# VH-VL binders against q9h9l3, part 14

Target 1, 176 residues: q9h9l3
Amino acid sequence: PRKMVAIDCEMVGTGPKGHVSSLARCSIVNYNGDVLYDEYILPPCHIVDYRTRWSGIRKQHMVNATPFKIARGQILKILTGKIVVGHAIHNDFKALQYFHPKSLTRDTSHIPPLNRKADCPENATMSLKHLTKKLLNRDIQVGKSGHSSVEDAQATMELYKLVEVEWEEHLARNPP

## First folded at step 12 (VH-VL)

Design z35
Fold by OpenDDE, fold request of step 13:
Structure z35 (fold): chain C 176 residues (1-176), chain A 124 residues (1-124), chain B 107 residues (1-107)
Amino acid sequence: as target 1 above (176 residues)
Amino acid sequence: QVQLVESGGGVVQPGRSLRLDCKASGFTFSDYEMHWVRQAPGKGLEWVAVISYDGSNKYYADSVKGRFTISRDNSKNTLFLQMNSLRAEDTAVYYCAKEGYYQSSAFLRYFDYWGQGTLVTVSS
Amino acid sequence: EIVLTQSPATLSLSPGERATLSCRASQSVDDYLAWYQQKPGQAPRLLIYDASNRATGIPARFSGSGSGTDFTLTISSLEPEDFAVYYCQQYDYWPLTFGQGTKVEIK
């Protein structure tokens, strides 16, 4: 438990058409859901689309945002040596321009037992929102104001706890 | 410029097999979930299958489950649909489609780019 | 599965007129709804995503509204090139589903 953290990132659109996903917020929580890191992050390029509906990011959040390079260093320091839990975490790592060791990565969107527990198809990638509702009876990402990466990271950790024993045993027998 | 080009369509008899290809360009193919969507002649659109960015996860419509297999080769920027045990009702234009931009913990599975489609006709 | 019902089936209008297309979901899909335009012999083209966001390159005359179960695509002033079939699509639940389409034809 002490070696496990959950991460969730929010991205904004950069580039000519805003199709490039750039990190704009990152939240990291420990096994108990305590916030270890939660910062708004300033992309190196001009933001074209804040994607607020999903990211929750607004222009005001970028005023004192941590520069990407600095934030990345802070985040990597926290993640190093940890089991990192996330939902569709490959997107978070892409935004961070960082790849955590596969053996130390847990993606709750790719854990068949979790889907099975939620009475969802094992091969269907489910949203964090739906899994959280089904398994935790909790509504997250409510409204249209955008996601809270803290809320999402906490939910992700709680979901993983539901299948932790089974999944860790599976991974021990089938290392990535 | 994003481009998706389907190929492999044709006329086949029921029970036969056919493989469709979709060549992608103009974007980082390996970053995106890819889909197949079909449209019977004169009819609406029907989602068929999805494959995750790395090919590790596949999901199908009930109408094709057990008969169709979606796959991808990221090194070749190519999406595939292996269609076995074809039926008359599988007759359709088959489109490969790209998901919209990705977000953390949410999946925006609208299709921002489509190929021009390839026609599959299953008839005796 | 989520059933999307579009209305009307056919909408006959003249250039310059306002077009209002409806899409009703069998249950709430929040704002996970997209609209597509399809012309004969062509692939669908994305118009609106997330219920109200206009896709890149889509003219301002196209707008989407709604949330939950009731959605609307509006074309403020029809251009000749706008006569086509329009589909709504939800992406909140598996399987992904489309409406049956609304044909906008010239009167």
Scores: ipSAE 0.848, ipTM 0.939, lowest interface PAE 0.7, mean pLDDT 96
Fold by OpenDDE, look of step 12:
Structure z35 (fold): chain C 176 residues (1-176), chain A 124 residues (1-124), chain B 107 residues (1-107)
Amino acid sequence: as target 1 above (176 residues)
Amino acid sequence: QVQLVESGGGVVQPGRSLRLDCKASGFTFSDYEMHWVRQAPGKGLEWVAVISYDGSNKYYADSVKGRFTISRDNSKNTLFLQMNSLRAEDTAVYYCAKEGYYQSSAFLRYFDYWGQGTLVTVSS
Amino acid sequence: EIVLTQSPATLSLSPGERATLSCRASQSVDDYLAWYQQKPGQAPRLLIYDASNRATGIPARFSGSGSGTDFTLTISSLEPEDFAVYYCQQYDYWPLTFGQGTKVEIK
């Protein structure tokens, strides 16, 4: 069996009008929630919008941030060969300019059994915050100071663990 | 410049079908969740349906569930709304709307851009 | 579903006056609240998102405040072009819902 990790990324706005989402922080945790990686990352382009309300990123965090290319290499080394769990993880992969094999990807925003367990519509994409509250009775992303990618990655892993057995069985029968 | 242009509206009889199109430009269409919102004449706004960035996930308001189908063709930057079994109460201006940005596992489902709308009139 | 109740239904004011619009949610929606302006024959235009963030291109006279269940849109000094219908919208719960609207009309 392959090892499992959870990932969450924070993004800032670059490019014209800050509409390009660029990686500014990445956190990776193992199955037990131990932090394997947590770094602020310097985008290759000028930051136009720190999106601090959501990202938690401030200008001071970029002073000693790891350059994107270096960070990407470090992150990919960790992800390679593993089952990667995330929430709306396609956005994380986009920011990383990396796409993990679909067969080794688990997106907790697209797991109907997870939604059912949370008494949410099966076909509705739910936020990590809501699912975490409903299923783990834990508040994440509290306040307006921005998210913690470590906290979010840990919550994502815990959510997946709730449906891991049945979902892995489902995937085995219905490979992507 | 972001643009959304709806088309396909018209007058139909109850029970008939109609398909609306929404052509998107000025942004990476395939990166965003897209929505339909409608407004009956002289009334307020009502959310209708949502489709995920890749079309793999769809969700509907109870008022249209089972009758409407939202879809998209990312290769053509086009959003669709197939409306079947139309009723008089479906009469409305239909808007396609773009979601706000996704941020750190949070979905910001406010609508930063709207089309001009297309009028659908269901009348016998 | 979350019910958003806007008040007043109609607000009659003169140019230069301050407008205060209320939006109350049936339960907490945190700050997942947006405000839109709609003029006759036009699509809604985003004014405020996340309860208090002004959208790009929106004049400074527009401001949003509140969290949880009570929200306010304020127009510090009405301009002639501000007379329109205003809607609030929550995006914390499915289904997404709008308030019934407040019409700001010229006195």
Scores: ipSAE 0.716, ipTM 0.907, lowest interface PAE 0.9, mean pLDDT 95
Fold by OpenDDE, fold request of step 13:
Structure z35 (fold): chain C 176 residues (1-176), chain A 124 residues (1-124), chain B 107 residues (1-107)
Amino acid sequence: as target 1 above (176 residues)
Amino acid sequence: QVQLVESGGGVVQPGRSLRLDCKASGFTFSDYEMHWVRQAPGKGLEWVAVISYDGSNKYYADSVKGRFTISRDNSKNTLFLQMNSLRAEDTAVYYCAKEGYYQSSAFLRYFDYWGQGTLVTVSS
Amino acid sequence: EIVLTQSPATLSLSPGERATLSCRASQSVDDYLAWYQQKPGQAPRLLIYDASNRATGIPARFSGSGSGTDFTLTISSLEPEDFAVYYCQQYDYWPLTFGQGTKVEIK
């Protein structure tokens, strides 16, 4: 419904040795997969590792990137009051330095029925790529050019739709 | 600097139990998935178990499933491995290992830091 | 599970020589492959991740290549401290698996 969005973020490495994951791109899509937000984001600290293989982020993307504080405000405005769907979404929230209410959060990496449908162990955390392939017969994150947060957010939403009814009922019976 | 320190190893008889601890420092422990990896004497490396950042999700190798329990206390930066119904083939050096940096939709489960290991010997 | 087969089992070389280690996966693991070095009595040390990225502090003489099912770790010129056992590890599929190791020893 109108109250549901999916989010995916890409991170770059900052801090000593580039081990700090900093937000560098964020994409938000609605229930239908329409893009509500997609921006490159400039971390407040110097980027040591673009992690391009995974993030898809390159130096040129940071030239006109939205400053983190501004982007964060924009993103939070979109997320407020919504059910937010993501894959391993806790990482996105960490990078965003924002924590959405647990009752309004849906993490597709922690939905046992989704794993079951994919013939995967229910207690294993599966990658978005693998679940998408198994359940949607779609290849995402193809190649070595890095992820598309839009593509990943859309895939995440589609995966959730497969188990939405069952999972929402489960959550109603077992509030987090 | 990142440091992982295992403890709790020792000599036990088959069927007995043992708990291993791993004390972490030098990084935000609660942000990372943690693993146990073991190595039998003179043998290779074997992945044992994984626990999610908040302890909500656990997964095990078939060889230890039903006997071992991985857990963590983020307030104490400590990883645990409860080993029950120990067998001779469980004899190994047990390492706690930290996953690499995290991304949203990708899990980079290589191990950038390891503890020194603690030896568990199961013998009658 | 994904089976990683390393070859050769043992590689006998002299300091200054080039070492080439192979790791073959039973099916494609993309570039979700890491290499570790382990010396006697020590924990493994990460050398390469994502098939070709050197970990922090790893000398330039170490390099990784490959994708899919065939991977290679190369030591361009062996130093005395490089004689050790090397393991590959895939992290694309559960369960995580390691190769059986290649021992690089002094000739």
Scores: ipSAE 0.830, ipTM 0.935, lowest interface PAE 0.7, mean pLDDT 96
Fold by ESMFold2, look of step 12:
Structure z35 (fold): chain C 176 residues (1-176), chain A 124 residues (1-124), chain B 107 residues (1-107)
Amino acid sequence: as target 1 above (176 residues)
Amino acid sequence: QVQLVESGGGVVQPGRSLRLDCKASGFTFSDYEMHWVRQAPGKGLEWVAVISYDGSNKYYADSVKGRFTISRDNSKNTLFLQMNSLRAEDTAVYYCAKEGYYQSSAFLRYFDYWGQGTLVTVSS
Amino acid sequence: EIVLTQSPATLSLSPGERATLSCRASQSVDDYLAWYQQKPGQAPRLLIYDASNRATGIPARFSGSGSGTDFTLTISSLEPEDFAVYYCQQYDYWPLTFGQGTKVEIK
């Protein structure tokens, strides 16, 4: 049986007007929620906007941050061959400049049975915050200091577990 | 320079159909979820529909569900709205709208760029 | 559905005066709140996102504040080009919703 991990990233603004989202933190947890990786990452481009309200990233975090190329190598080593769970996970992969095999990718923002369990429309892209509140009765991303990618990755794994049996069977019948 | 240009508006009778196009330029179109927002003459703004970056997921306001279909062609940088079974209350200027920057698990669905809109008038 | 109630419906003020526009949400939308300006015959223009961040190119006289259910747009000293309709928009819940607008007009 394939091992499963959950990933969450935080981004900062680079490029013109800070519009480009560049990886500045990545957290990976295993099936049990144990942290396998949690590093601040230095983007290869100048940071225009730390986006601290959402990212939790401050200038001090970048002083000893792992350079992007090194961090990417470390992260991809962990992800290779595993089922990777995330929320709007294509954004995390874009920030990593990487695309994991679709057959090994699970996106909790796009699982109709999960939405149905939350009494939400099956085609609505629900936020991690709202799914976690509805299904786990837990508040995440509280306050104005920014999100924790560890907390978010752990919540994402717990959400996937709620539909894991049903969704894995669905994917076996409907290969991507 | 981000630009969004809508077209396809016009005057039609109730029960008829129209297709709106929105041509995008100045950004990587396939990186963004795209929206339609409408405004009846002299009235406020109403969100209509959203489509995911790759077209795989679509969601609609209750007022248009079952009648309107949002779609996109990323090879042509074009967003579409197929509007069937039009009603008088669908009369509005229709805007296509681009979301701001993306962030991991925080969906930031404010609209940093809007087209100039195309007028759809549904009258007998 | 989240209802955004803007007040007042109309502000009649002179150039140089301070404008204070309110937006109240029917339940908390955290900081997922934007403000737009719309002039006659034009598309809306983003002023403020994430409750308090000015969009690129927006003059410093525009500021946003608030979180949760109560939000304010302030124009510190009105200029002639600021007479327009202003909308708030929440993006914490589906469907995305807008307030009904506050018209800022010349007294």
Scores: ipSAE 0.792, ipTM 0.916, lowest interface PAE 1.4, mean pLDDT 93

Design z35
Fold by ESMFold2, fold request of step 13:
Structure z35 (fold): chain C 176 residues (1-176), chain A 124 residues (1-124), chain B 107 residues (1-107)
Amino acid sequence: as target 1 above (176 residues)
Amino acid sequence: QVQLVESGGGVVQPGRSLRLDCKASGFTFSDYEMHWVRQAPGKGLEWVAVISYDGSNKYYADSVKGRFTISRDNSKNTLFLQMNSLRAEDTAVYYCAKEGYYQSSAFLRYFDYWGQGTLVTVSS
Amino acid sequence: EIVLTQSPATLSLSPGERATLSCRASQSVDDYLAWYQQKPGQAPRLLIYDASNRATGIPARFSGSGSGTDFTLTISSLEPEDFAVYYCQQYDYWPLTFGQGTKVEIK
């Protein structure tokens, strides 16, 4: 059976006024939530805004961070051939400058059965925080020190498991 | 420099239709979710609709569901609002609005750029 | 739906005075709050995002504070161009909602 991983990334601000989003952390977990990859990543451009409130990234994390080109190669090797689960996952792929095959991509922000379980409109894009609270009775992203991509990737995998059987059968009957 | 230019506003009778366009420039349009926000004359702001970066997902305020359709053409950097079955309460200045930077760990749905707006008046 | 209540409705002040504007949410919106300025005949202008971050080009006299349900926009010393209507907006949950506005006018 095809292996499944979950991914989450954190970005910092580069470019004019720090408005370009550049990859600065990536975490990948397996089906059981075990960490397969978790690295701080040094963007190739000057960091203007660490966005620490959301990213959890500070100047100290960049001192020994893996250069983007190297990290991207490592990450793509892990993702190749696997089903990749994420939340608003296109943003993670954009930051990686990579787009995984749609047939192997699962986005928990756009799975109607998952929204239905949460008593949310099926086409509303719900945050990871709110879905996790409603469906797993867990608080994630707690505090003001920034988000953890490990915690977020693990929560994403647990959310997908709630609808995995139904959604995989749906996709088999309705190939993307 | 980011620019958003709305067009298509005017005076229409209740029950009629109108389409608004928003031409975007100065940023990669296909990277961003886009919104319509309206403001009745002399009143506050009301969020109307959002469309995902690729046009595949759309969500609407309850006041316009079933009557309005948001869409986009990324090849022309253009956002649209098709407004059907117009009512007097839809009278407003309509703004297109761009979300700020993307951050996959959080949805940051504040609006860093707005168009100047286009007035829609629905009256007999 | 998350209701944002702004107070006061109108704040009459003179240039050089300090303005303090309040926004209260009906439930926690964490730091997912923005402030906008709108002058007559113009589109809203982003001032503050993520509760306390100044947007590009916004003078240091504007500051935002608060988290959860209670938020404040402060203008430390009013300039003539600051007389406008100010709106708060939450983006923690759908639908996105705005406060009804606080008008800052010349005394």
Scores: ipSAE 0.789, ipTM 0.917, lowest interface PAE 1.4, mean pLDDT 93
Fold by ESMFold2, fold request of step 13:
Structure z35 (fold): chain C 176 residues (1-176), chain A 124 residues (1-124), chain B 107 residues (1-107)
Amino acid sequence: as target 1 above (176 residues)
Amino acid sequence: QVQLVESGGGVVQPGRSLRLDCKASGFTFSDYEMHWVRQAPGKGLEWVAVISYDGSNKYYADSVKGRFTISRDNSKNTLFLQMNSLRAEDTAVYYCAKEGYYQSSAFLRYFDYWGQGTLVTVSS
Amino acid sequence: EIVLTQSPATLSLSPGERATLSCRASQSVDDYLAWYQQKPGQAPRLLIYDASNRATGIPARFSGSGSGTDFTLTISSLEPEDFAVYYCQQYDYWPLTFGQGTKVEIK
């Protein structure tokens, strides 16, 4: 059976007025929550806005950061052939300039059974913070220092495990 | 230069339908969730609906659920609001709105750009 | 749903005066709070996002502060173009909600 990983990324602002979102950190965990990858990544463009309140990225993190092209290669080697779990995972793939096969992609922001367990409408796109609090009784993304992509990837995997059997069966019956 | 241009407003009788369009330019439309927000004359702002970047998920305010349908055509950079079974209470200026930058560590659903608004008046 | 209560409803001031506008949430919204300015016949304009970050092109006389349930928009010295209605908006949880507005008018 295919191995499963969870991914989360942090972005900084590049381009005019810092409106372009560029990858600056990526974390990947295995099924048990062990960290397989966690690197700060130097975007190929000038950083206009570190977005530190959300990203947790500061100037010092960029001093020895892995250049984007190299980091992307490392990350894709880990993802290839695996089921990849994320929250609003399309944003992570856009920042990586990458497409993962839909049949191997799991998005905890769009799993109706997960929303039902949280007593949320099945079509509401719920934040990772709120799902984690409701279903795991755990506070993540606490404080104003920025989010941790390791913490977020770990929470995403634990959320998926709550619906894994049901959702994998559903996908087997209803291939994407 | 980000631009949102709305059209389709007008005067209609209760129970009838209208469709609003919002043409977007100056940003990658398919990267963003898009929203409709309305404002009754002399009143405050009310969030109406949201549609995901690819159109696959839609969510509505309780006041319009079952009557309004949000949709998008990413090939034409256009957002739509189909408003059926209109009521006097739906009389408002309708704005399309763009979320701020995307960030996978948080959903940042403040609106950095708004259209000019289009007036829908429901009266008999 | 999260209710935002703005105060005062109307603030009558002269140009050059300091304006202080309050927004209180019925439950914590962390710093997922934005402020907008709206002039008659115009669309709202984003002033502040993330409770305290000034949007691009917004003059330095505008500042935001607060976290949790209590938020403040400050205009340090009113200009004639600042007489408008101001709205707060939370984006921590669905549905997205706005305060009822504070009208800043010339005395």
Scores: ipSAE 0.720, ipTM 0.900, lowest interface PAE 1.8, mean pLDDT 92

